# VH-VL binders against Protein krasavietz (kra), part 8

Target 1, 172 residues: Protein krasavietz (kra), of Drosophila melanogaster (Fruit fly) (q9vne2r244to415)
Amino acid sequence: KLHKAQASQEAKRELQQALIDDINDEKPYNEITSDIKDFSQRTNIPDHEIIVIIWSTIMSLGEWNKKEELVTDQAVRHLKNYCPLLQAFASTDRSELALILKVQEFCYENMNFMKAFQKIILLFYKTEVLSEEIILRWYKEGHSNKGKMHFLEQMRKFVEWLQSAEEESESE

## First folded at step 23 (VH-VL)

Design q2 (from n3 with light chain S95D)
Fold by ESMFold2, fold request of step 24:
Structure q2 (fold): chain C 172 residues (1-172), chain A 120 residues (1-120), chain B 109 residues (1-109)
Amino acid sequence: as target 1 above (172 residues)
Amino acid sequence: EVQLVESGAEVKKPGSSVKVSCKASGYTFSIYAIHWVRQAPGQGLEWMGGIIPIFDEAYYAQKFQGRVTITADESTSTAYMELSSLRSEDTAVYYCARDDEFYFDYMDVWGQGTTVTVSS
Amino acid sequence: QSALTQPASVSGSLGQSVTISCTGTSSDVGGYNYVSWYQQHPGKAPNLMIYEVSNRPGVSNRFSGSKSGNTASLTISGLQAEDEADYYCSSYAGDNTYVFGGGTKLTVL
């Protein structure tokens, strides 16, 4: 029903503002996480939609350089500070894939971020926001058409490295 | 155990080049940055540059632009620093150091240092 | 990039506290939370003591780090003989560059 969709959009806007307020108030991330979980339960917004809202809110807080080489470093360092928050909502395969797809869309729509994609994904791998399995799934079948050839080629070396690590684990 | 083992000491003539190697072991080489830092006798630490191996991206301090080339070989887990057009002022101990990130943050593990002496 | 300024030397008696300053600019110490401190004994490679302003990598809690504005500080409490060494601060300096301070020789009296 139309009212349910309108109420959901209102709830998402409220979540974005509440998250901005919590971050500006410098609340500990475990408290922010608890607030979001309570909100999610009251509003029935699933984790795969929550994590996308968190991403969008976090990125809206940055003052991004227009030069590609400078913005990539900014983005990685900015996102590192929020990885605990993102990790808390990367609870399912669906939420992880939704995050990767949102990052892909963001980098495609913001041309100064075109080279940032693989570094953001590596950050999320190292901080356990994204699992190896889901990154590989995105590479093989889960990606969108937005900048597909560019991002797949960008990720080729990293994916090959991930596949080599899995083979070494099987040997041991 | 995480280790960085550098190549042996070198004596070089002015105008030549030196290439120092840094063999990493005990960790995932490709996804951590490597810094190169030198220390002239009786002097402080001086950052020369660094590399992020998985991206094949090297960065350099302005002072060394055009004289230093930093590379990495992921298949051997080895980083290299080549300094060209050597002068007597380049006499120093050259360290490689691992960053615990794939961007420049801090240096948690250091090589033993490579002494390079430049003399006529 | 801007050099980080440290005092050339500091001294303190056994059991006392000493603070070493590291002053940069808004483009390094003041602009980022990527300040580190390294201890170097004679003839040895540097050893990481503090990273990201105040974090300890498994070293004694006698070593503490902080910053205010463009100045970072390393405080060593309960001075011991083995604390006598050179100490270097460092910072990310933007544009994928990194800088060290000039170093401070700590003498334990």
Scores: ipSAE 0.523, ipTM 0.827, lowest interface PAE 2.7, mean pLDDT 91
Fold by ESMFold2, fold request of step 24:
Structure q2 (fold): chain C 172 residues (1-172), chain A 120 residues (1-120), chain B 109 residues (1-109)
Amino acid sequence: as target 1 above (172 residues)
Amino acid sequence: EVQLVESGAEVKKPGSSVKVSCKASGYTFSIYAIHWVRQAPGQGLEWMGGIIPIFDEAYYAQKFQGRVTITADESTSTAYMELSSLRSEDTAVYYCARDDEFYFDYMDVWGQGTTVTVSS
Amino acid sequence: QSALTQPASVSGSLGQSVTISCTGTSSDVGGYNYVSWYQQHPGKAPNLMIYEVSNRPGVSNRFSGSKSGNTASLTISGLQAEDEADYYCSSYAGDNTYVFGGGTKLTVL
């Protein structure tokens, strides 16, 4: 049982390298998605863990500016290129929440990204990586304690907009 | 359909200011950037600045820093551009244009343009 | 912010192809894939023809865009009388700024 936990960690490292190789080989995203799904089946890694590995891998490929005012724009444009890949594994509420929580943790632990959180989440909303329902759930009760006050305040206007737009655009 | 409707033509004296409005309809105003672009008679297009309404973040071309103020009112889906200390070189058509993103990419829908004439 | 460099004019005969160049720097055209092209007829607002270097927003496939290094290009094939207009390139210029080219007057002969 403990041996299986160590083997699973090795499988995750292998997935990261395989993803890097596929990106460097310039494979189309549908092919990369298929490769990851095959790997997931062979190793029993669930989508909510896969999407976190994808996030970490694509962020490792960026050469990030240390200045906060420059990195936010850089991050959004970088992540936009990979939204189809992230969307393919944002298949459940759990996988979407796992992604938001990983983004929250990443921005907290990398201070030049502190202003980037709200814009990354807006990007994921607009590209349908994250649903409105899950963003609102994260805001209400699903967030972690890492930088909570700052990220909740940062998201306040966006969440207020989501709540108002849901009321005004609701047609059912 | 997506539409931007600008306020009417204006004639202004040198030294005054002008505020052009741009009312948006047919899309979710708050999460798309709005650009302001001007064109003097017989001249090319000149980017003045833009705004991301949901964040109330305005950005300006260096040439216009200190003279232009760009704002947005989400409740009325309206963007505004105010140009101060007007001079004859500011005679131009002023366009607003929608970006398909919340960052600056391209301008897919344009207003009809507002003619501002600065003369004494 | 300096304007992107375009030829002042270009001409072509009906049915031929023309190419309009747009030269910037590594901080705009060369550094990003956010180049757009706009067509403007007299008295009208500009109309988007190409975005993100080569994408068409539902316009004729006679219009194509490309980029190499610091230079973007708009090619119009099968030239028609209605193509006679002014053409502007534009690019994201980093640090939340944006820039247009000086414009090119296309004359259809």
Scores: ipSAE 0.576, ipTM 0.839, lowest interface PAE 2.5, mean pLDDT 91

Design q5 (from n3 with heavy chain D100S, light chain N33D S95E)
Fold by OpenDDE, fold request of step 24:
Structure q5 (fold): chain C 172 residues (1-172), chain A 120 residues (1-120), chain B 109 residues (1-109)
Amino acid sequence: as target 1 above (172 residues)
Amino acid sequence: EVQLVESGAEVKKPGSSVKVSCKASGYTFSIYAIHWVRQAPGQGLEWMGGIIPIFDEAYYAQKFQGRVTITADESTSTAYMELSSLRSEDTAVYYCARDSEFYFDYMDVWGQGTTVTVSS
Amino acid sequence: QSALTQPASVSGSLGQSVTISCTGTSSDVGGYDYVSWYQQHPGKAPNLMIYEVSNRPGVSNRFSGSKSGNTASLTISGLQAEDEADYYCSSYAGENTYVFGGGTKLTVL
């Protein structure tokens, strides 16, 4: 899927700052979501761009441990708090795929996060931020070249599980 | 309904090994951590370790490192705890417990416990 | 790693309130908001009473949890006879580990 033309960089910066301010002010997520939706309508920024901005913003708010094993757990626990916000804008297949690609890119560019990828994806799956379909699509053909060998290998077991999960859930 | 059913009581000799099973039902087994907690007679709860089944990642308390092995069989939704080189001090009730998450948050469902007696 | 510190025993009269403390360190109770409380009756498995410091998993509203610094607290109001049990606190202690308190025996007078 090709992305549409990107909104103005200025608008994106404004959105990011507004989100940071709202979070720092401990604004309820439903209100934050409303604010972002209002902004989206006003500036005509689609959800697949919004969700990427949200991801970047919430990750920028973290003070990350430098140890790989610790940062993985830290990242999951940090992101758990923002799953409702992410979920609100994971409204389309395009948005979900954009998110997972951004996560892949982030984990690739930040060495300590390379092992965190599968757990982040699991978190997003469990919290219905990402659907099984889009995770499988990413795995099959939608992935980025950035660290693809590493991330595909890492996700192998998870993907196999997803493919059989419906059968397992019925038996349990 | 979420349920954990553990295997029956065990009587073991010192130096031997014991393997306790915990069969889970009522939820998606692979995406929740499973923990093992023991309780010696008249004593408190002691965390031994836990496993994230989907990733096959097990973590252990330092006290039991090298002597305990926690595994999970996703095909049967069963977790296992094997404790080797048994001592009299290992006499206890061993509980499996489900974590609320795949990461360590809190233990929301417990098995009925398995009594392991180590005696010569 | 190190066990959390609880009083060995507490007592209260029917209808009264009691508080059980759980003291840890900045690496567990003070470092995270993943403190849980468990109730255990004799010969039974533990029951979750409080999770993440102050949340109740469908248990009686007589049970409440709080935390200040490195000390978490379980308060039981309107004591009833069935509340007589052992209570254990636990906390995430980092590096994928849990730690339990030593337990507190609650006697209802």
Scores: ipSAE 0.918, ipTM 0.956, lowest interface PAE 0.5, mean pLDDT 95
Fold by ESMFold2, fold request of step 24:
Structure q5 (fold): chain C 172 residues (1-172), chain A 120 residues (1-120), chain B 109 residues (1-109)
Amino acid sequence: as target 1 above (172 residues)
Amino acid sequence: EVQLVESGAEVKKPGSSVKVSCKASGYTFSIYAIHWVRQAPGQGLEWMGGIIPIFDEAYYAQKFQGRVTITADESTSTAYMELSSLRSEDTAVYYCARDSEFYFDYMDVWGQGTTVTVSS
Amino acid sequence: QSALTQPASVSGSLGQSVTISCTGTSSDVGGYDYVSWYQQHPGKAPNLMIYEVSNRPGVSNRFSGSKSGNTASLTISGLQAEDEADYYCSSYAGENTYVFGGGTKLTVL
C-alpha cells in the first residue's frame, strides 16, 4: 500500500533522471523511447503518468524568459524538438488528456506562460501528439478548473477552426 | 498543389500606399505563417515581416515598423501587405511565402512576386 | 546591408564542388538551428534548397548544408549548368524576426 506508493514515486524520479541524462547525452529519440518503454513495463508505470513525467522533464530543461511574448516562442521551439518523444507515449485517449491537463496546470502556475497554452496545443495538433478528438473533448468537458475561463476563451477560435476543418474547402 | 497567387503589378506615386494580396490555396491557410519578402532591382532578398493568420499576430522587421501593415483574411485565405509613404527605393518585387509552421521556421512555398514601381 | 554576410560571388567548373558561406552572429545563425538556403534563377521566385541547417526538401543530395558556430555553409557538389543562380541564406533572428544574407551569385564555368 504505502510501500508500493513510495516505490512508485522513487521509480518516477529514477525515470526523470534517466531521461535528463539521455537528453544531455544526445541519444536518438527512438533509443530514449525504447528505454522508457522498458522502464515502464518493469515498474508498471502507466502511459498517462509517463507522458506527464516526460513533459515535466522537458520543461525543466528550459531557461525561460519572464516576458510572455518571448516565452511563448521559446516554449513552442523547445517543445518542437521533443514532439517525437511525446508522441510515442500519447498512446491512448487517457495519455493525451493527461498531457493537456498537465499543460493547462503548468501554464496556470507559471504566469509568463498564460498566453502560451493554445500555441502549445496547436503545436501538438500539427505534430500529431494530440488528436482533434481529444482536444475537443478537453474543451467540452475534460478541462480542469485551473484558469478555466481564461483557457477556454483562449482556445475558442482554435476549437471553432477544428470543428470546421473536417471539410477543407481550400484543398479543392 | 500548394499555391500562393499574388496580385498584379502596380505603379505608384511617391507618398502613396500599396496593398499587395496573396491568395493561398491547396493547404490549411490559418495554421501556417505567411512571410513578406521584397527584392529591389539588382539587390538581395529583404524580410519585411510575417503573420500567423489563426492568431492574427503580425511581426515586422525594425526597418519597416510603422510603414508596413500585414493582415490576413481567413474567410478568403488571403494575406495582405500594405506599405505606406512610398519612396523610390520601395520599387521592388514583393513576394509572399508560406512558412512550414505557425511560427517562423522556413519558407517552403513562394508566390511569383508582385512588381511595385514607385515613380513620379 | 543584410545582417548575414555571404560572398558576393563564387565560381566552379562542371563537376566540381563549391561552398557558399553565410556568417551571422550568436543571436541568429549561432543561436538557432533555423538556417535555410534558397536558390533563385533570374526572373524567378526563390526556391527552398535546405532547411533547418541541413535538411533537404526533396532536392538532390548534391546540395548539403552545415553550420559551425556563427557560420552556415551550403555545399553544391557535381556542379551542373542549371546550378548557376543566386543563393541566399536566411536565419531566424529571435524575437519573432527573420533575416536574409546578401546573396551569392554562383557562376558555373
Scores: ipSAE 0.540, ipTM 0.831, lowest interface PAE 2.5, mean pLDDT 90
Fold by ESMFold2, fold request of step 24:
Structure q5 (fold): chain C 172 residues (1-172), chain A 120 residues (1-120), chain B 109 residues (1-109)
Amino acid sequence: as target 1 above (172 residues)
Amino acid sequence: EVQLVESGAEVKKPGSSVKVSCKASGYTFSIYAIHWVRQAPGQGLEWMGGIIPIFDEAYYAQKFQGRVTITADESTSTAYMELSSLRSEDTAVYYCARDSEFYFDYMDVWGQGTTVTVSS
Amino acid sequence: QSALTQPASVSGSLGQSVTISCTGTSSDVGGYDYVSWYQQHPGKAPNLMIYEVSNRPGVSNRFSGSKSGNTASLTISGLQAEDEADYYCSSYAGENTYVFGGGTKLTVL
């Protein structure tokens, strides 16, 4: 059991390094996606773990400003370039929730990103990485306690907008 | 069907202010930035500032800092630009333009422009 | 930060090609891939022709964009009479700011 846990962690580290190498080699994202899917099948790593590794990898590639307003703009523009890759692995409710929770954890642990959370989630909503249903579920049930009060307050305006936009579309 | 309709032409005296409106239709107003760009007669385009309506976040060119206020009303899908302490050099056509994103990328839809004339 | 530098005017004959330059700094054109080009006919609002350096928003493939270092370029091939207009480049300039070039009057001869 311990042997299998160590092998699984080795596979995840191997995936992260391969992803870094592929991105640095400027490999087309459809080819990167295909390679990750092949790797996932060989190692049985599920999409909800893959998408977290992708997030961590692409965020490790940034040179981040210390000022919140400047880093927020950087983060959104950086992440925009990788939304197709993230979207390919946002295949289930579980993978989407794993991504939101990882973003919450990342922003909590990196103080200069505290104001970036809502804008990252809006980006993922607009690029269809995250569904409205999953964003609303995260807001209502809020599984992580890391900075939850701050992030729920930050998201309040956006969630209210999501709820009113759905009502308008449904009734119209 | 995506449209930005600006308010009518204005004639103003020096020292007064003007507030131009920009009514959006045919798209989800709140999640696209709105820019304000002016063009004096015979001159080029000049970016004044922009707003991200869902977050009520406005940003301004340094030249206009302190004289321009940009706001948005999500309930009416309308953005506003107010320019104060008017002088003759503010005579221009004022455009609103929609950004393709909720951050600043490019302006894919433009209003027809509002002529503001400042004269004694 | 100063406006982006464009030539005041360019001209070309029907059917030929013309290139309009747009020079900025490492803080705008050189630092970001958010360069756009707008066409403006007299009395009308600008229209988007090129975004993010080289992408076309459903306009003719006679219009192409590129960038090298701090200079972006708009090339119009197969010039037509209706191409006669003013052309403006723009760039994201960091810190949630934006800048336009001074504009270039294209005359089709």
Scores: ipSAE 0.564, ipTM 0.839, lowest interface PAE 2.4, mean pLDDT 91
Fold by ESMFold2, fold request of step 24:
Structure q5 (fold): chain C 172 residues (1-172), chain A 120 residues (1-120), chain B 109 residues (1-109)
Amino acid sequence: as target 1 above (172 residues)
Amino acid sequence: EVQLVESGAEVKKPGSSVKVSCKASGYTFSIYAIHWVRQAPGQGLEWMGGIIPIFDEAYYAQKFQGRVTITADESTSTAYMELSSLRSEDTAVYYCARDSEFYFDYMDVWGQGTTVTVSS
Amino acid sequence: QSALTQPASVSGSLGQSVTISCTGTSSDVGGYDYVSWYQQHPGKAPNLMIYEVSNRPGVSNRFSGSKSGNTASLTISGLQAEDEADYYCSSYAGENTYVFGGGTKLTVL
């Protein structure tokens, strides 16, 4: 039981380092994606765990500004470069929700990112990393308790916009 | 087809204000930034500012802070630029342009331009 | 806020290549990969030619973009008569600001 958990954590650390190396080597994302899929199958690490490792690795590569307004812009532009990689592992409802929850946790635990959540989720919506359905599910019932009221309020206008677009589509 | 259609030409007196509209069609207005760029006769392009409609966030070039107001109406898919305390050097063509993103990257679609003439 | 520096004019003969420079600072061209190039014919709105330094939005591959340090470049190969126009570079300038270059008039001889 413990031995299996330790081996799985060692595999996750190996994945993180391999991803860092591939990014520093400027490997094409389709090659990085293939390598991660092979690794996932060999180590039996599910996609909802893979996508959060990708997120954590990508964020570890940033040199973040301490000013909240500047870091939000930095984060969006940094993450845009990696959306194809994240999208490749946003294959199920569970993996998408795991990503949102990891972003929520990250912004809660890193004070300068408290205002960045909404814009990161919009980025992931526009780049098809996250579906409208899963964003709405997170808002309604799937969120964690970490900074819940802050992030729900932050997302209110975007969610209202998503809901209005749905209503217009159904009426026409 | 993505289009930006601006309001018609204006002739204004010094000290007055002008408000130019930019009506968008063929895309999801709320999640793309809109820039305002002007060009005086025989001169280059000058960025005035922009807005991100879904967040109601407007940003301005330092030169125009205090004189320009940029707004957006999501229900009509229309952006507006109002320039106050007009001077003769404000005579220019005023363009709206869509950014490819909800942050500032590049301007992929341009309006036809609105000529504003400021004369006595 | 600071205008990007472009040569006022460049010229080239039919079939030649021409390069237009765009020099900024580490706070704009040097600090971001958000350089764009626009072509403007007389009396018309600008038209996007290059985005994010080197990408083409469905335009001829005769147009190519690059940058080194604080200077971006637009290269037009195989010059044609219709390439005669004004060309503007632009860049994200940090802190939610944007800036254009002064413009370059290209004359095809």
Scores: ipSAE 0.527, ipTM 0.827, lowest interface PAE 2.5, mean pLDDT 91

Design q5 (from n3 with heavy chain D100S, light chain N33D S95E)
Fold by OpenDDE, fold request of step 24:
Structure q5 (fold): chain C 172 residues (1-172), chain A 120 residues (1-120), chain B 109 residues (1-109)
Amino acid sequence: as target 1 above (172 residues)
Amino acid sequence: EVQLVESGAEVKKPGSSVKVSCKASGYTFSIYAIHWVRQAPGQGLEWMGGIIPIFDEAYYAQKFQGRVTITADESTSTAYMELSSLRSEDTAVYYCARDSEFYFDYMDVWGQGTTVTVSS
Amino acid sequence: QSALTQPASVSGSLGQSVTISCTGTSSDVGGYDYVSWYQQHPGKAPNLMIYEVSNRPGVSNRFSGSKSGNTASLTISGLQAEDEADYYCSSYAGENTYVFGGGTKLTVL
């Protein structure tokens, strides 16, 4: 069991480094996606773990401003570039939920990003990285305790909007 | 088709207020920022402020801070710009413009403009 | 607030190419170098022509955007009479603000 765990960690590190290298080499995202898929198949790492590694990797590449308002916009703009990559691995409900939880954790652990959460989620929604269903699931029961009250309050208007938009679409 | 339709021309006295409306159609109103830009006669474009409707977050140029209020009504897909303490220098065409994103990126669609004349 | 600088006027002959520059200050707040270009005919609303270096869909390929350092440029090739207009550059200036250049009047000779 310990050996398997170690092997898994090593594989994750390898994947992260490969991703960093590909990004730095300005490899097209479709090729990066293909490379990651191949890696995933060889190592049997599921998409919900892959997408978390991708998130962590792309966030590690950012040089973040210390000012909350500036870092929020910076984060959105930074992440916009990687949405196609994230979308490719947001293939299951579990994968999407894993991503949103990782974003929550990140924003909680990095104080300057507390305000960024809702905008990041909106970005991911608009770019079809996250589905309405999973956002609502997260909001209702799938959220972590890390900064729970803050993030739920922050997302209240967005969630209400999602719910209302669905009703309007059904009425048309 | 994405369209922004602004309210009609206004004639105001100095010291009064004006409220211009911008009705949006053809897209999901709440998830795109909307901006107000004015142009005085023979002058250039001047950004006044913008709003992200879904978050109800409005931002203003420093020059207009305290005199301008930008709001959005999601139920009617309408943005508003209210300018108070009007001066002759506020005589201009006022444009609303949609941003390409919910954050500030670029303005991709513009209203037809509203002429506001401030005269004694 | 960061200011974008444009030439007041440029001119070119029919069929020729002209370039309009838009220069920011190195101290631009926010570090975001997103420049957009707008065309405005007299008595009309501005129209988006270029965002970053990409053309808006439906805009003639005669219009192109480029950037070098702190200067963005709009190039109009094969000048036509209808290209006579005012052109404005704009950029995100950080802290959720926009700035415009002073505008450039293009005259087609």
Scores: ipSAE 0.900, ipTM 0.937, lowest interface PAE 0.5, mean pLDDT 94
Fold by OpenDDE, look of step 23:
Structure q5 (fold): chain C 172 residues (1-172), chain A 120 residues (1-120), chain B 109 residues (1-109)
Amino acid sequence: as target 1 above (172 residues)
Amino acid sequence: EVQLVESGAEVKKPGSSVKVSCKASGYTFSIYAIHWVRQAPGQGLEWMGGIIPIFDEAYYAQKFQGRVTITADESTSTAYMELSSLRSEDTAVYYCARDSEFYFDYMDVWGQGTTVTVSS
Amino acid sequence: QSALTQPASVSGSLGQSVTISCTGTSSDVGGYDYVSWYQQHPGKAPNLMIYEVSNRPGVSNRFSGSKSGNTASLTISGLQAEDEADYYCSSYAGENTYVFGGGTKLTVL
């Protein structure tokens, strides 16, 4: 059991390094996606773990401003470039929920990102990285306790909007 | 088709206020920023401010801070720009424009413009 | 606020190529990666032509954008009479603000 766990961790590290190298080499995202999929098949790493590694990797590549207002905009502009890559592995409800939880955790652990959460989620919604369903699920029951009150309050208006938009679409 | 339709021309006295409306259609209003840009006669474009409707976050050019208020009504898909303490120098065509995104990317669709004349 | 600098006017003959420059300062947040170009005919609203180096869909391929250092450029090839207009560059100026260039009047001779 211990050996298996170690092997898994090593595989994840390998994947992260490969991803960093590919990004630094300006490899096309479609190729990166293909490489990651191949790696996943070989190592049996599921998409909900892969997407977390991708998130961690792309966020590690950013040089973040300490000012909250600036980092929020910076984060969105940084992440938009990777949305196609994230979308490719947001293939299941589990992977989407895993992503949103990691975003929550990241924003909680990095205080200057506390206000960035809602904008990041909106970005991912607009780029179809995250579905409405999973965002609502996160809001209702799937959220982490880390910064719970802050993030739920922050997302309240957005969630209400999502719910209203759905009703309008059904009436048309 | 994405369209922005602005309110009609205004004639105002110095010291008064003007509120221009911009009705949006053809897209999801709440998740795109709306900007206001003015152009004085024979002059260039000047960005005044913008709003992200879904977050109700408005941002302003320093020059207009304290004098301009930008709001959005999501229920009617309408953005507003109110400029107070009007001066003759505020005589201009005022444009609303949709941002390509909510994080201020570029302005891809423009209204027809509203002429505001400030005269004694 | 940061300002973008454009030439006040440029001119070209029919069928020729003209280039309009837009120069900013390196201190701008995000650099010049978010430069957009707008065309404005007299009495009309501005129209988006170029974002970064990409043309807006439906815009003639005669219009092209480029960037070098702190200068963005709009090039119009095969100049036509209808190209006579004012051209503005714009950029994200940080802290959720935009800035416009002073505009360039293009005259077609």
Scores: ipSAE 0.869, ipTM 0.923, lowest interface PAE 0.6, mean pLDDT 93

